# VH-VL binders against q9nrl2r1430to1533, part 41

Target 1, 104 residues: q9nrl2r1430to1533
Amino acid sequence: GGVHELSAFEQLVVELVRHDDSWPFLKLVSKIQVPDYYDIIKKPIALNIIREKVNKCEYKLASEFIDDIELMFSNCFEYNPRNTSEAKAGTRLQAFFHIQAQKL
Short names: E, the ipSAE of ESMFold2; O, the ipSAE of OpenDDE; V2, 0.75 times the mean of E and O plus 0.25 times the DockQ between their complexes.

## First folded at step 4 (VH-VL)

Design a10 (framework fv_pamlectabart; at its last look DockQ between E and O 0.03; V2 from the best seeds 0.00; counts 0 for: pae E 17.0 > 2, placed apart)
Fold by ESMFold2-Fast, scan of step 4:
Structure a10 (fold): chain C 104 residues (1-104), chain A 123 residues (1-123), chain B 107 residues (1-107)
Amino acid sequence: as target 1 above (104 residues)
Amino acid sequence: EVQLVESGGGLVQPGGSLRLSCAASGFTFSSYWISWVRQAPGKGLVWVGEINPDSSTINYAPSLKDKFTISRDNAKNTLYLQMNSLRAEDTAVYYCAREGSDYKPYGDYFDYWGQGTLVTVSS
Amino acid sequence: EIVMTQSPATLSVSPGERATLSCKASQSVSSNVAWYQQKPGQAPRALIYGASTRATGIPARFSGSGSGTEFTLTISSLQSEDFAVYYCQQYNHWPLTFGAGTKLELK
């Protein structure tokens, strides 16, 4: 818990942001560029939102933090077909996340 | 020509562990994504997970990710499913199924299936 | 996850008749839908992939159609060996998901 646990979340988010496959996840999807996204995805989230929640101490448990990251990947796979660069990036970044999350 | 043969099923007690194998022949095993699919008695098909040719990517059904581990040994043309903390709900025939294209970053539909191996979780 | 809904759950038909099986996806899955046939005690067998392409060795009486969210499997003149359970599957999105199946039974 506490400050040490929050530091661990920040460290992990920074590692995800710096990963080559983070590009689909850095910010919320634009409604102008992807007009049907919010008709399909009811709980949108992105790394910038998760990082803000970490910095505001909104995660009380590691499971809550992990759930938000998993929601981000779930949204990616639900919206984007498997053959897209977004889905492929998501698959690789999720595997990286699972390795890093073992430290939580 | 293309064959997938599952083995390792049997009776296990709740809380137990079991490792299934799928032996492949008649194709270049190391070039294909392979999935595990299960089917409870009298029920439908449920995807368990998949593994890519070089084991760098393994995807699981969200409900099973913390319980099952998929691996492969390309030198032995064999796929594995490690099952831990088994419960009655895990009673099913477990199939391995080939995803019907050579190495791709995303896989394909299931063009060939094994005969299945029955796992029964009961006291 | 994408939910695949098959209807009807059971279809009672006679040999020589046409059978039409429906499969609906909760979201668009493009044309990345496959159909499988399963007989009692046997592994599933691929019939159709890409919504409309017959797998190798599958008789011409089997045809698939649809795109997006609505898909149909049609068996144009039922043979005795066609009485089985039929599953649709989307492979467009992770996790991969199947419909609950339609059982084709003799009237």
Scores: ipSAE 0.366, ipTM 0.838, lowest interface PAE 3.0, mean pLDDT 91
Fold by OpenDDE, look of step 5:
Structure a10 (fold): chain C 104 residues (1-104), chain A 123 residues (1-123), chain B 107 residues (1-107)
Amino acid sequence: as target 1 above (104 residues)
Amino acid sequence: EVQLVESGGGLVQPGGSLRLSCAASGFTFSSYWISWVRQAPGKGLVWVGEINPDSSTINYAPSLKDKFTISRDNAKNTLYLQMNSLRAEDTAVYYCAREGSDYKPYGDYFDYWGQGTLVTVSS
Amino acid sequence: EIVMTQSPATLSVSPGERATLSCKASQSVSSNVAWYQQKPGQAPRALIYGASTRATGIPARFSGSGSGTEFTLTISSLQSEDFAVYYCQQYNHWPLTFGAGTKLELK
């Protein structure tokens, strides 16, 4: 708990970022590149934002951290068709996350 | 022959819990995504959630994520639905349905259905 | 979530006639649409997937068409066993969603 949990969050974010399937999630979606994204996704989030929250110690509970990560995936699956590279990458990354999150 | 057989349904009081099972046979269970779909009496079909072959990915309908848990035991060819904090609006026939392969690995229409099991939540 | 709107809610048709059922998506779902038939007291049965591909064992009188947001299920010549409720479903986006169904009844 406490500092150890925060360290665990930091480590997990690093692992997520380094994962081969992290590319859809590293930064917020560009409105220029995807003009309709923010018409659909109302709670945008990305790994860089989550990392910042971790660094600022904004997560008091593991559940809060997990919720943001799950939101990130939920957004991906809401916007992207299931057979797209983004959705497939998200599925694999989420699976990886779920395994790692068991250690939190 | 592909078969899915649900069980575990019955009468339960509000706030109660129930676990449903779906026994699969006639195909390689461990190779398929499986979903739960429910249908309230006289109403339409509503997707509950799905689970991938190795249980690494589980997706839920947003409104049900907090009180329903999907799991599977590939060694037993069985799918499970744990339902907690049940309310009257959860009354429905619950179907397990195999996701067929329009495209892999996330095939997504339901090519085979069980007969369903009725869950009634009432005082 | 993507809303699938089916019309009409009820369709009355005579045997031997053509039935046309509509399904509209609130946003594009490509061709990732399935159609199901459900008779009273029975589980749904898959009819069409990929918008236009008949499932195994489905008679040729059933056909599906459409892409993007508008989809149609057509029964060219209704048989007595075809009177049932029909559902469309999209599997292009999570969460998976169904239409409310069209009841095909005997005129």
Scores: ipSAE 0.016, ipTM 0.671, lowest interface PAE 6.9, mean pLDDT 91
Fold by ESMFold2, look of step 5:
Order: structure tokens, then sequence, then C-alpha cells
Structure a10 (fold): chain C 104 residues (1-104), chain A 123 residues (1-123), chain B 107 residues (1-107)
């Protein structure tokens, strides 16, 4: 039979977490370590939060899941200049995500 | 066949300026980050700086900021390095290098290099 | 700035032998390390990226390993063409940095 949509979301988020370039996205940015982050980023999100939302069945549409993942990348590019290791990691992980998301 | 061909090197007096070019072919130049890397004679590789596809982000090694300017012309498939206030320590072979494609799971290494152009700052 | 420390500076070996080259980062660079080969008068050539993935066209005798701060390039069954200088490079943090190189020379 067909794969449950929630199982597909979980499989994709696990692949993102496994990716070597996931390190900037695993947890929410620390306010102590990066004091101005939350002055700039109004809708913070990270892979651990997305994974929890998948586990709690909070995504009703695939588009909602994809929007959270894209928000995560958009936040990275908004806060970090493109020359930074964080932004370069974000670019590579986003490309990987787009390939994997074709399966949804 | 991916090719990067540097030109514009030569002998320059201290305090002088020089512009290097890197002509790209065999790939979609406008899709790639490109770097300059230099190597003083008998020494190791040193990253000079990089530029993203649309020139919105340009980064330099901290010691070279304000001396060197990287630019690109995507219509001509050409990368440039403007070097000003040159000193003897800027003597090196200068390479242009393409950062690897985003498809690869293991990141932004330099997958293709030009053969380099020699800049000599003397006397 | 991330310092990449390569050792040894020079390694003398014979064809057919195994060479092991070391690279240590001053802080974690995950698996974002590449290795390059450079022969005299030539441009560098990519060998390994992502710490362990061979670049296109690179023979299987070249292998890489490591994560975090310690990385190794191994060349098994050395060929005469393998005597060159080898550089490691991290691309995890700005600015991009290279090690000082290991010269692999014929014993």
Amino acid sequence: as target 1 above (104 residues)
Amino acid sequence: EVQLVESGGGLVQPGGSLRLSCAASGFTFSSYWISWVRQAPGKGLVWVGEINPDSSTINYAPSLKDKFTISRDNAKNTLYLQMNSLRAEDTAVYYCAREGSDYKPYGDYFDYWGQGTLVTVSS
Amino acid sequence: EIVMTQSPATLSVSPGERATLSCKASQSVSSNVAWYQQKPGQAPRALIYGASTRATGIPARFSGSGSGTEFTLTISSLQSEDFAVYYCQQYNHWPLTFGAGTKLELK
C-alpha cells in the first residue's frame, strides 16, 4: 500500500537531520549566544520543532510541512550573510531538501 | 568540458594596480560561486575571496579586504580580481576556482581550477 | 579563523606503499573538508570532498575519513604519479582555509 503522509514527513525530516549540513538548523538559535537573532527573525523554527510537529500530527497538508522547512531556510538567509558557513550550509541543505521533497 | 582560464598577470611595481580575468566555459557560470585562491612561490594555498552568482555577496580574506575587489560579468562568463596597492607579499600565482555544485551532499569544495596567472610585485 | 594543521610536512615513501596524511582543524568543521593534490607547475586537483567522498574520476586508492576536527587522507598502493603536495581545506566556516600541505616524496 501507500505510505502515510505523516510517515513521509518523518522520513524526510530524518534525512535532513542526518545531512552533514544540518548543524545550523538542529535547534532554535540561542538568544544568549546570538542576542539580536530574535529582533530580526519573527517566526523562528528549527528541525527539532518541525520533527515534534510531525510526531504530534500538526501538519494537515504537505504544503504546511514544506512551508515550515522553507521558513527555516528563509530565516537562515535573512539573518546570515550568504558568505557565512551557516548560509552556505543552508543553501546545500535546501538543495538536498528540494530533491527529496519531490517524493511528497 | 569545464574550463577556467586566468589572464592579466605580469610584473607590477609596488603600489601599483592590476586586474586579473578568469574566462569560464563548459558550464552555467551564472549558477556558481567562484573563488580566487593564490599561492606564493614555494608556499601553500591561500583563499583570497569569493563571489556568489548574482554578485549580492562578495567575501574576502580579512587581510585583503579593501585592497582587492572581486566582480563578475555573467553575460561574458568572466570573473575579475582588481588588485590595488600591491606589495611584494602579493606575489603569487592566482587561481580562479569553481565551488562545487549544490547537488553534492558533501558541500562547497573547489571542484575545478584554472591553471593560474602569475603576478610578480618587484622593486 | 579555522586553522588547518597538516602533518607530516614531508612524507618519504616508495611506490606500492601506503601513505597516511593527517589534517586537524582548530574547531569542528563537521565533514566539510576537501583534499587536493598539486604537482609542480600545475593547478590543484580535487581528490576528496565531504571528508570521504571521492571526486569524479579519482582512483579508488585515494580515500578520506574523519569528522569534527581530525581528518585523514590515505593513499593505498602508491603509484609514481602520486608524488605531489596534498592540501586539506575546510569549507564549514568563513573564511575558507587550507592546511600548509604535506609533500609526498619518493624515498
Scores: ipSAE 0.000, ipTM 0.564, lowest interface PAE 17.0, mean pLDDT 87
ESMFold2 (binder alone), look of step 5: mean pLDDT 92; pTM 0.939

Design a11 (framework fv_pamlectabart; at its last look DockQ between E and O 0.75; V2 from the best seeds 0.00; counts 0 for: pae E 6.7 > 2)
Fold by OpenDDE, look of step 5:
Structure a11 (fold): chain C 104 residues (1-104), chain A 123 residues (1-123), chain B 107 residues (1-107)
Amino acid sequence: as target 1 above (104 residues)
Amino acid sequence: EVQLVESGGGLVQPGGSLRLSCAASGFTFSSYWISWVRQAPGKGLVWVGEINPDSSTINYAPSLKDKFTISRDNAKNTLYLQMNSLRAEDTAVYYCAREGSDYKDYGDYFDYWGQGTLVTVSS
Amino acid sequence: EIVMTQSPATLSVSPGERATLSCKASQSVSSNVAWYQQKPGQAPRALIYGASTRATGIPARFSGSGSGTEFTLTISSLQSEDFAVYYCQQYNNWPLTFGAGTKLELK
């Protein structure tokens, strides 16, 4: 049901945030620190935003929640070269997410 | 001699599934990243996805998310591509390609390709 | 994704002439660009990697140059066997992406 799904979303977000490889994804990228980021990434998103959406019950379907998480990873891989710590962290975190998402 | 040989292609109906194999020889298979690349008839090359040596990292083209699954069996020197919910636009020659070692550790070009296997999705 | 734009789509040249093929990336891909040759009914063959390094067994008439967003494949003196489709590819960012290809045909 919806309540169980919402709880599952909350739990998964918590697990993602607590993961060792979550550091690139905890909050939106700073334009000051990365001046060209928003010239490249047109749909920025981060775990804090996703968490807020979950808390506000904005996700009606699991697919919507999954789409936002995947967008977060997509943005990372689009901006960051493959050899960067961010891309590597994202790769590992995404793998973790895919395993956990099977439970949704 | 490095060799990659794809198999498993054929005719399949829309909505159907198919599993492709890529048999590798002539090199240490378990040391290389391997990709799938497809090519629709008369069209260009499109990267499908890749898998690292120990299968800890698997990346897919975004458009093929949740539709294709890449795996490997290093004991058998074989790469796999599981394709589900196939549509007409999935019709293509599917190549396996080895990612050649460059001086860089993260991304490589495709230094060897198989001959490809044709997948035709049609009713 | 990073878009690789190849130009021209078709290039008509005569044997012995110089051919210059362009590949432009929508954002910087450093030198992580490869070039491939594909003949009808065959698998692609690697020509260049790292933007400017020839793959094993590739004749010296093939050369690659460029960095960042602008890349060029040059064939100094075309041989009859060089007429084919040529693809550029970036492997700097996921997803890996190819250009649409340039068809090099006999003039």
Scores: ipSAE 0.022, ipTM 0.708, lowest interface PAE 3.9, mean pLDDT 92
Fold by ESMFold2-Fast, scan of step 4:
Structure a11 (fold): chain C 104 residues (1-104), chain A 123 residues (1-123), chain B 107 residues (1-107)
Amino acid sequence: as target 1 above (104 residues)
Amino acid sequence: EVQLVESGGGLVQPGGSLRLSCAASGFTFSSYWISWVRQAPGKGLVWVGEINPDSSTINYAPSLKDKFTISRDNAKNTLYLQMNSLRAEDTAVYYCAREGSDYKDYGDYFDYWGQGTLVTVSS
Amino acid sequence: EIVMTQSPATLSVSPGERATLSCKASQSVSSNVAWYQQKPGQAPRALIYGASTRATGIPARFSGSGSGTEFTLTISSLQSEDFAVYYCQQYNNWPLTFGAGTKLELK
């Protein structure tokens, strides 16, 4: 991965954070508020963690960045039933991500 | 009567593309979520993806998202599956299936299925 | 993704007997489970949805039960036309997932 890819990752993460449907994804799920989350979800991740990894230049390939974003959505859909506001926000944000990721 | 009729299957070479159609009749097509489900010869059922009534929500199986695009034309009562970068493991009968209840904001079980169309990916 | 595990893979029974088919989810799917019957060369047919509700036109000998992670399909008095493959499916979470199927065959 090059400098252009790292710049594009930061831009895309900022667009995701600013999206109306980002609210379930901004930070890690609270173990106190959702006690069974970490029993079900083995690889938790959120936009704040992904952004930190971008800033530390931890993504060497676009595929690694895309995999982390997809893991975030996968976790959402695994934990949250289809009829929840979290799952619905996730489907809309994932569609937005897929359109934007074509630039990577 | 509710009917779903798939078409567009056939033999395609690895790396190729194909577009399947599903023609719906006997119900208000524009009111239902519809799914694509595939089945490899002698194997089980695998969900491909779904589309809501107005096309604002399209969900895919994670392993298939980069290969397939689902769309619909409500004026023609037709559902589509665009398949790109096909490999031998995409060989399957492809079914369209209606999701339960009309005007829901999420899908349901598959109450009616088409007869399927066979896609064979081979050199 | 939620994994649906069906057992047994094959069940050998005679007409007139009771068949009991099991389906387990890797985590709770509430009652959002459906059962489908598929005969060779045919599309699947809906039998049960919501774990226990019979689909339209399905004979009373088919019944479903369960909630959470354990589900059962029972056929109370097997008819010759019932020998087929049966699939369970959860529609609670994305992606939608099916069990690998149970083949019901003549003893």
Scores: ipSAE 0.475, ipTM 0.870, lowest interface PAE 2.4, mean pLDDT 92
Fold by ESMFold2, look of step 5:
Formats: structure tokens, sequence, C-alpha cells
Structure a11 (fold): chain C 104 residues (1-104), chain A 123 residues (1-123), chain B 107 residues (1-107)
């Protein structure tokens, strides 16, 4: 809730999108390119969807926003083996997110 | 010889906090990923989390990350686990374990373990 | 997260016999599986990593096999010191997960 919280959510999403390691998270995983993804991941989410939800004022609490971001990382770590470029990018972006989220 | 020695366990009230330490010797501590693993009495092993050599990457079991904090002091060859908001289900022996590599972004299996320190959460 | 299912929960076995312990992953973990032995009141000890490679100092009677989702630890001739609980563990994905263990008991 509040105008201050909504502007903070937008700023944090912008910082995540700008980060070099955001590339696996910008949009939903393609079922055509990754056929088994949705057999494993039941609650898909990506930065473009989170940003749209911020723009539509769909987050009422900071905890709701944080939960969607953490779900995004959890999906990455659940699906991707630890030695993949996606998992490594996820680890680095999550570390960055935790630093930025202290400002909420 | 590789040694890992945990300390700081004991009896704590629900809602309380404890800080565990793991003293490392016999290897270059600053080159290794290290994990915490716990085992409730009579139960199996549960991974708590891990930290890379320079503390730039710290991974947690998702259910524990908001109440547990892993850190290390490479000058003292010591790994730490800060535990907050403890509940009865956190009662366990807590082990530190060396991962079998110094991979920048991920670790390996656990090649050496400490003997553990018991944390009991009870009123 | 990847569930590691061990079977059986308990094996009652005599010294000199061959023991076969099974571990099944809920999704492929390649060969990123380790096996640990734990005796009462002691820390776990690494036996096997990479599904089939013996850790340092582990006797040849211990062998591991498998890839993908199904893994086996075999003890070819049980010694008295081998009666313990055995855990499999995947390190392919976060979070790292263990099986519930198989207890080898002396008949």
Amino acid sequence: as target 1 above (104 residues)
Amino acid sequence: EVQLVESGGGLVQPGGSLRLSCAASGFTFSSYWISWVRQAPGKGLVWVGEINPDSSTINYAPSLKDKFTISRDNAKNTLYLQMNSLRAEDTAVYYCAREGSDYKDYGDYFDYWGQGTLVTVSS
Amino acid sequence: EIVMTQSPATLSVSPGERATLSCKASQSVSSNVAWYQQKPGQAPRALIYGASTRATGIPARFSGSGSGTEFTLTISSLQSEDFAVYYCQQYNNWPLTFGAGTKLELK
C-alpha cells in the first residue's frame, strides 16, 4: 500500500531489470524451447509480469511484492542445475536483490 | 589433517537466538565453499545453507533464510551460523561440512564434516 | 525441490552378505549424487560421490552406480563396522537434499 511503497517497488524492479544477470528472468520461459519446464514449475513468474503488476497497483503490501521476486528465484533454482548459466545468474541477481530490498 | 569443530550449541528458549561457530584447520579455509547441515534427533539430514570463499554468494534452504544467517571470517578460519526466532523444530545437531571444491558459483558434495553441536529449543 | 527417496528404510543383514541400497530422485540429477555413512553419535562420512567414485580412504567393498534418477549403493561383503545408517544426497540443484536414510542392522 501507499504511494511511497509503489514507487519503491517500481525502482527496485528497474534496478533488477538493469542488472547484467537479469536475462533469464525478463519474461516467462518458453514451453517450446524448454518443453519440460511447466511440468516442474507450477507457479511461473518473471520480471515483466512483476513490473506489470506494479504498474497496475496490484501489490498492496511489500511482502506480496517480495514474495513474487523470491518465487522467481526459487523457480530458477528448482528447475536449473547448479552448473548452468541460468542458476549462476539467479544466484548473483538474488544477492543483488537482497541488498536492494533492505531499502523497502 | 582436515578438521571442522562446531561450538556454541546449548539450550535456548523458543523465540531466542544462538550463534554457532565452526573452527576450521588443516586446509586452506578461504578456498572452500562450506555448508551448514542439521539433523533433528532420530531424523535425517537437512541442508541449511552454504557460503562461497569470499562471501559473495550465500544460499539457504528456502524455509530458513529469513531466520538464519551464514557468515565467515577467513582471517580466523571460522564459519558462523546466526539463528534467530528459534522454535522447537529447530532442535537438532548442527554440522559444518566442507564442499569438495572451490567453485565460484556452486559447490560439490560434502567431503569432510565436523562432529556437530547440539541445539535444543525448549522452555 | 528434488526429493530423494531411499529404500528400504531398514535392512537386516549378516556380516559377509551383500547389501544393496536404493535411492530415487524425483527428477534427473545427472550423476551428482553422494552417499554418506553415519554411525550412532557420529558425524556422517562421505563414501561415494559423482554416483560411482569412492571418496578418499573408502574400501573397495563399497561401490555406487546409477545416473539420472536411480542410484544404488552396494556393499559387496559386509564387515561388522558397516552397520550404520546410509544417506544419499543430490547436489545437482538447490536446495541440496538428502534421502531419509537406510539403516543397516545386524541380524
Scores: ipSAE 0.013, ipTM 0.714, lowest interface PAE 6.7, mean pLDDT 90
ESMFold2 (binder alone), look of step 5: mean pLDDT 91; pTM 0.936

Design a12 (framework fv_pamlectabart; at its last look DockQ between E and O 0.05; V2 from the best seeds 0.00; counts 0 for: pae E 12.8 > 2, placed apart)
Fold by OpenDDE, look of step 5:
Structure a12 (fold): chain C 104 residues (1-104), chain A 123 residues (1-123), chain B 107 residues (1-107)
Amino acid sequence: as target 1 above (104 residues)
Amino acid sequence: EVQLVESGGGLVQPGGSLRLSCAASGFTFSSYWISWVRQAPGKGLVWVGEINPDSSTINYAPSLKDKFTISRDNAKNTLYLQMNSLRAEDTAVYYCAREGSDYKPWGDYFDYWGQGTLVTVSS
Amino acid sequence: EIVMTQSPATLSVSPGERATLSCKASQSVSSNVAWYQQKPGQAPRALIYGASTRATGIPARFSGSGSGTEFTLTISSLQSEDFAVYYCQQYNNWPLTFGAGTKLELK
């Protein structure tokens, strides 16, 4: 708990970012590149935002951190067709996350 | 022959809990995505959620995520649906359905369905 | 979520006649559309997947077409056993969604 949990969150975010399948999630989607994204996704989030929240100690519970990560994946699966590179990357990264999250 | 057999349905009071099972046979269960789909009496089909072969990915219908939990035991060739805080609107026949696909391992459409098990939520 | 809209809600057709069922997606779902048949008291049965590919064991009189947002299920010559409810479904995006169904009934 506490500082140890925050450290665990930081470590997990770093591991997620370093993962080969993190590329769809590193930053928020550009409205210029994807004009309709924000018409569909109402709660956009990305690993850079989550990292910032971790650094600011905004997560008091592990469940809050997990919820944001799951939201990130949910957004990906909502917007992207299942057979796209983004969705496939998301599936693999989420699997990795679920394994690592068991340690939280 | 591919078979899916649901069980565990019955009458439950509002606020109650129930766990459904789906027993699979006739195929390599551990290689397939499996979904739950429900159908209220006289209504259409509604996707509940799915689980991938190794349980690393579980997706839910947004409205059901907080009170339903999908899991599987590949050693037993069984799929589960844990339902909590049940309400009248959860009354339905619950089907398990295998996701078939030309694109392994993702699953696409529901190529095989169980016979369904009825869940009735009523006081 | 992607909304699948089926029309008509009810279709009355005589045996031997052609039946055409429509399914429209609120946004493009590519060809990731399936069709199912459901008879009273039975589980759904897969008819078509990939918008136009017949599932195993499905008679040739059933055909699917379309891509993007417009899809059609056609039964070329209705048999007595074909009267049922038909559902379309997209599996292009999460969450997976079904149409409300078309009831094909005997005229």
Scores: ipSAE 0.017, ipTM 0.699, lowest interface PAE 5.9, mean pLDDT 92
Fold by ESMFold2-Fast, scan of step 4:
Parts: structure tokens; C-alpha cells; sequence
Structure a12 (fold): chain C 104 residues (1-104), chain A 123 residues (1-123), chain B 107 residues (1-107)
């Protein structure tokens, strides 16, 4: 894609990482700490993986980038009950993402 | 008595927009999460989205979030669903439903439902 | 998303009989399952929540059981007004999801 598009993806990922509610999403869920996670979630993803894909210019369209971010939130909500700190953090971060993604 | 009354449905052409309202009475509206649920003719129930008491948290079904906006006006005891870019597959009865019971108003099952308002998307 | 699977799609029974309706979740939803009754032209009505707690005003003939992934709604002695469609719903995870419904019809 364009230089402006790549810069926009980088800026958005940085803003997500800096958000107070990013803690459940910074890196892949640990198999040791959460043994059943990978039995339930078949397409794991996290902000560090998305950031790496941005850096390697693997997103050709804004829709591909948005799909990976949405997959990350979908995984969170599928694994974590709605009353958990993880799910609540996810809802707030997703709302923030939707506002920022309007710029893409 | 708890009442939820939907309005604003009707016939709309593809690509059109509608705003649905749900008027609440008989309970402290501002204390409850409220959901929108839709049902296509002869089909099952599909959750559209929900809104918390102070509007700080609004969650949508992933397939519907780009098309619909949920809001509420606690001073008017009214919930809204803004529907844009409507297609034939959006034809359904739209229900508002209260989450929780008189004892536990936090995001929960649907203890009371409105009667629904029919939205028909057709040329 | 969590998929809720109801069976059978249609159950044909006579008044006075016992009806047993099944609902299965694609993963554990704890006890956060509700059952709703819907009659033609009407809004759904809450019957059961928390898998086994009857909602206010619901007759004792309705009972729910189950936890984790397997849930059952039982109507112990069918009345004529019980012929309707029954939906299960999980409210454990986002998005909230419903089963496709079981239609209870007269034999």
C-alpha cells in the first residue's frame, strides 16, 4: 500500500498498545498460564503479531488490517466471559479502535 | 408494571434508513442494560446489540456493527436503534429487551421484551 | 462466537405429556443460559434463567437443568397454551447468541 496507509496502521497500533485496556492483547495468550485457550481459539492473534505484519508490509488493504484487529477482539469475547476484566477491557479498547479506524 | 414499547418500523426501500424507538415505563430505565434483538419472518432470534446505563459501553453483534447505532436518552426513558444502508436481509421484527431482573440489573438474560416493530425492506 | 444448537427442531406431543428440549453450547457457558417461549405474533417471554431458575410468574411445570455445554428445558405436564417455539440463549460471552428454536406442536 501507500506510505500514508502504512503510517496510519503504525500510528493506530501504537495508540492501541498505549491504551490502558491493551493489557490482554499485547502478546499471545500463554499455553502454560491458560491451558485450554488453544482448544477453544483456533486463530490466535495479538497486537505484537499485528504490529509485525504492519512492519513487514503484509497489509495491502485497510480491510485486512481491520479484520485482524477484529479477530483479536472476537477471540477475547469468545474465550472470556463478559463479566471478566479481559472482556471489559476488550469492549473499551474495541470502542476506541472503531473511532480511530474511521480515519482508515 | 414493566413496559417496553417499540415504534418507528415500516416499509423502506433498499439503501434507506430508519430510526427505531423503544419507550420504557414502570422501572428505573437509567439503571438497566437494554438490548435490541431482531427476528426475520419465520426465523429465529438474532441479537443486534446492547447499551449500558450511562451509554459508556455499547456492544454490537459483529455482523451488524457497521450498519446500526444504538443510543439512549435516560431523561426520556427511550432507547434508539439507528439503521442505515438497509437491505432485504434486514427485514425483521425488532424487539427491545431489558437485561437482568428487578434484583440484578447488570448485563444478563432478557427478563422483559417489547412487542416488537416490523421493518420491511423492499423495493 | 458461541453457537447454541437446539434439538429437536420440532417436537410433536399431546396435552398432559412431558416434553424435553435440548440445547448445546459449542463451549462452556457456565450456567448463563436462559429459555424463552414465543407464541405466533407475540414477543418472547422469559421462562428460565441461570439454567435452572424460573422467571417470575412462570408455572412450576417448567424446569431447566444443565451447566457447561448441555442444557435441558422440561415441561412436566403440557397444557394447551404451551404449544409455542422455545429458544435457548447464552449470555455468558459476547456476542449474545440464541439457538434456532424448538417448535412444540400438537400431535
Amino acid sequence: as target 1 above (104 residues)
Amino acid sequence: EVQLVESGGGLVQPGGSLRLSCAASGFTFSSYWISWVRQAPGKGLVWVGEINPDSSTINYAPSLKDKFTISRDNAKNTLYLQMNSLRAEDTAVYYCAREGSDYKPWGDYFDYWGQGTLVTVSS
Amino acid sequence: EIVMTQSPATLSVSPGERATLSCKASQSVSSNVAWYQQKPGQAPRALIYGASTRATGIPARFSGSGSGTEFTLTISSLQSEDFAVYYCQQYNNWPLTFGAGTKLELK
Scores: ipSAE 0.377, ipTM 0.841, lowest interface PAE 3.0, mean pLDDT 91
Fold by ESMFold2, look of step 5:
Structure a12 (fold): chain C 104 residues (1-104), chain A 123 residues (1-123), chain B 107 residues (1-107)
Amino acid sequence: as target 1 above (104 residues)
Amino acid sequence: EVQLVESGGGLVQPGGSLRLSCAASGFTFSSYWISWVRQAPGKGLVWVGEINPDSSTINYAPSLKDKFTISRDNAKNTLYLQMNSLRAEDTAVYYCAREGSDYKPWGDYFDYWGQGTLVTVSS
Amino acid sequence: EIVMTQSPATLSVSPGERATLSCKASQSVSSNVAWYQQKPGQAPRALIYGASTRATGIPARFSGSGSGTEFTLTISSLQSEDFAVYYCQQYNNWPLTFGAGTKLELK
């Protein structure tokens, strides 16, 4: 899209990265630390990947950007039970994202 | 022991291209993010870019993403940097560096470095 | 992009003395700072990560502290092999950025 839309995507990603609960999502999960992760999660995604896709203008529709963000949360909830620190962080960050995304 | 060995540096005329290689050994190369970092003579360190284990994510310093391409071949334990449209300001020692493995996404410090390979761009 | 500002550019110190190197981030980087040592003609060597954790094999005379925007590297009881250039690096935000370096030289 246009420069206004790309700026909005970049600003939203920056706000997500700066949020206290972003720590599970900044880069892809390490296979060394979590050996079975990639056996369970087939479409891994993280904020650094999404930010680069914004910088490269790879999102042509806002829905594509939103789909990647929601995939990121869906992966977290699929791998982690709801009572884990990762899932709780994901729940709070997703709520923040939904509020900010309504402004797009 | 962890080893990273760069090769492919040399003298190139402005506008030319080079491909650098980084041969990895002593660790499971296919499990690590690897970066390129460069240093112009007498100057500081500048991050060039990084690639994740399965090549699904490749990040570049914004000023370099149209000139450089990072790739890897996990079967050969080798990282590559393709450099195009070279200019004098690209003259530097190019290092490959392994990102420390971390359960958290913030594991982007560099725990092991290669010895570097010199690229000189001059007429 | 986060700018890492190191001071001083050059620090002249005698062996056995204490050196304190400063690194300031243009915005908060939490504790996501690393320090590297680079001797002439050599690759950088990781000293500290997470602002204060020594990397494997680093002598106890190296210590780091700070959080947010202000960070220090302290070298107690300098050895002759410690005269080198020192770089800080933030890894809180993409893209990764380094300071310009502090040269630690013999007084």
Scores: ipSAE 0.000, ipTM 0.584, lowest interface PAE 12.8, mean pLDDT 87
ESMFold2 (binder alone), look of step 5: mean pLDDT 91; pTM 0.935

Design a13 (framework fv_pamlectabart)
Fold by ESMFold2-Fast, scan of step 4:
Structure a13 (fold): chain C 104 residues (1-104), chain A 123 residues (1-123), chain B 107 residues (1-107)
Amino acid sequence: as target 1 above (104 residues)
Amino acid sequence: EVQLVESGGGLVQPGGSLRLSCAASGFTFSSYWISWVRQAPGKGLVWVGEINPDSSTINYAPSLKDKFTISRDNAKNTLYLQMNSLRAEDTAVYYCAREGSDYKPYDDYFDYWGQGTLVTVSS
Amino acid sequence: EIVMTQSPATLSVSPGERATLSCKASQSVSSNVAWYQQKPGQAPRALIYGASTRATGIPARFSGSGSGTEFTLTISSLQSEDFAVYYCQQYNNWPLTFGAGTKLELK
């Protein structure tokens, strides 16, 4: 990815972070509070990790950036039952992401 | 009686598009979540996606979200599946299925199914 | 995604026998499991939901049990019309996932 794509990735990550439904995704899940999370989720990721990768220019293609965001949502839906506030926040934020990602 | 009737299937070339419809009758369509489920010939059931009553929430199977769009028209009691960039692996019978009942709104099982419409993707 | 594993792939039984079909989830799905029956050329029909609740119109010979990761569908005193493919499904987490099915066939 070019510098223009990296700027677009940063803008999109900032919009996701500022969204009301970003709270389950801001940081990695606590091992102390949720010990079984890492037994179930093998590729944990969060917005702070994705933003760090953007800032370090680790995404060479838009598809790589999109894959990491989608992995984050996939982990949410795999771990959290559908009726939880985490899963509901995830569905709304993912819909927002899909609209914004059309600009990439 | 509750009925769901799919239509719009047929033969389509690889890379092509199709729009499927599901006509609902015998219940208050606007009160139910509805799913699309597909089944390749001789294979098992695969969930495609779902839509809530007011279309504010649409969920897709991760592998299909980039090519399929679910929508509904509550005034016409009709559910739609827009399918783009079709490949041979999309060949399947496509079912619409109603989620839960008035008595179990917290359950997402499929209590009624349509008879399905066959989509064949072949050159 | 949560993987649902059904066993056996095929079960050969005679009318009047008891059939027990197994379904295992890769992680806990609570009791949010449904069972469906499908006959050739037909749409699936709901049999059981909430792991153990019979759907409307389903004969008493069909029963479901289990919670967490291990679930069973039991058909007592099998009837000739029961030869079909049976699918389990979890609706606890997105995406919704089905097992590969168990084919119940005449011995």
Scores: ipSAE 0.006, ipTM 0.694, lowest interface PAE 9.6, mean pLDDT 89

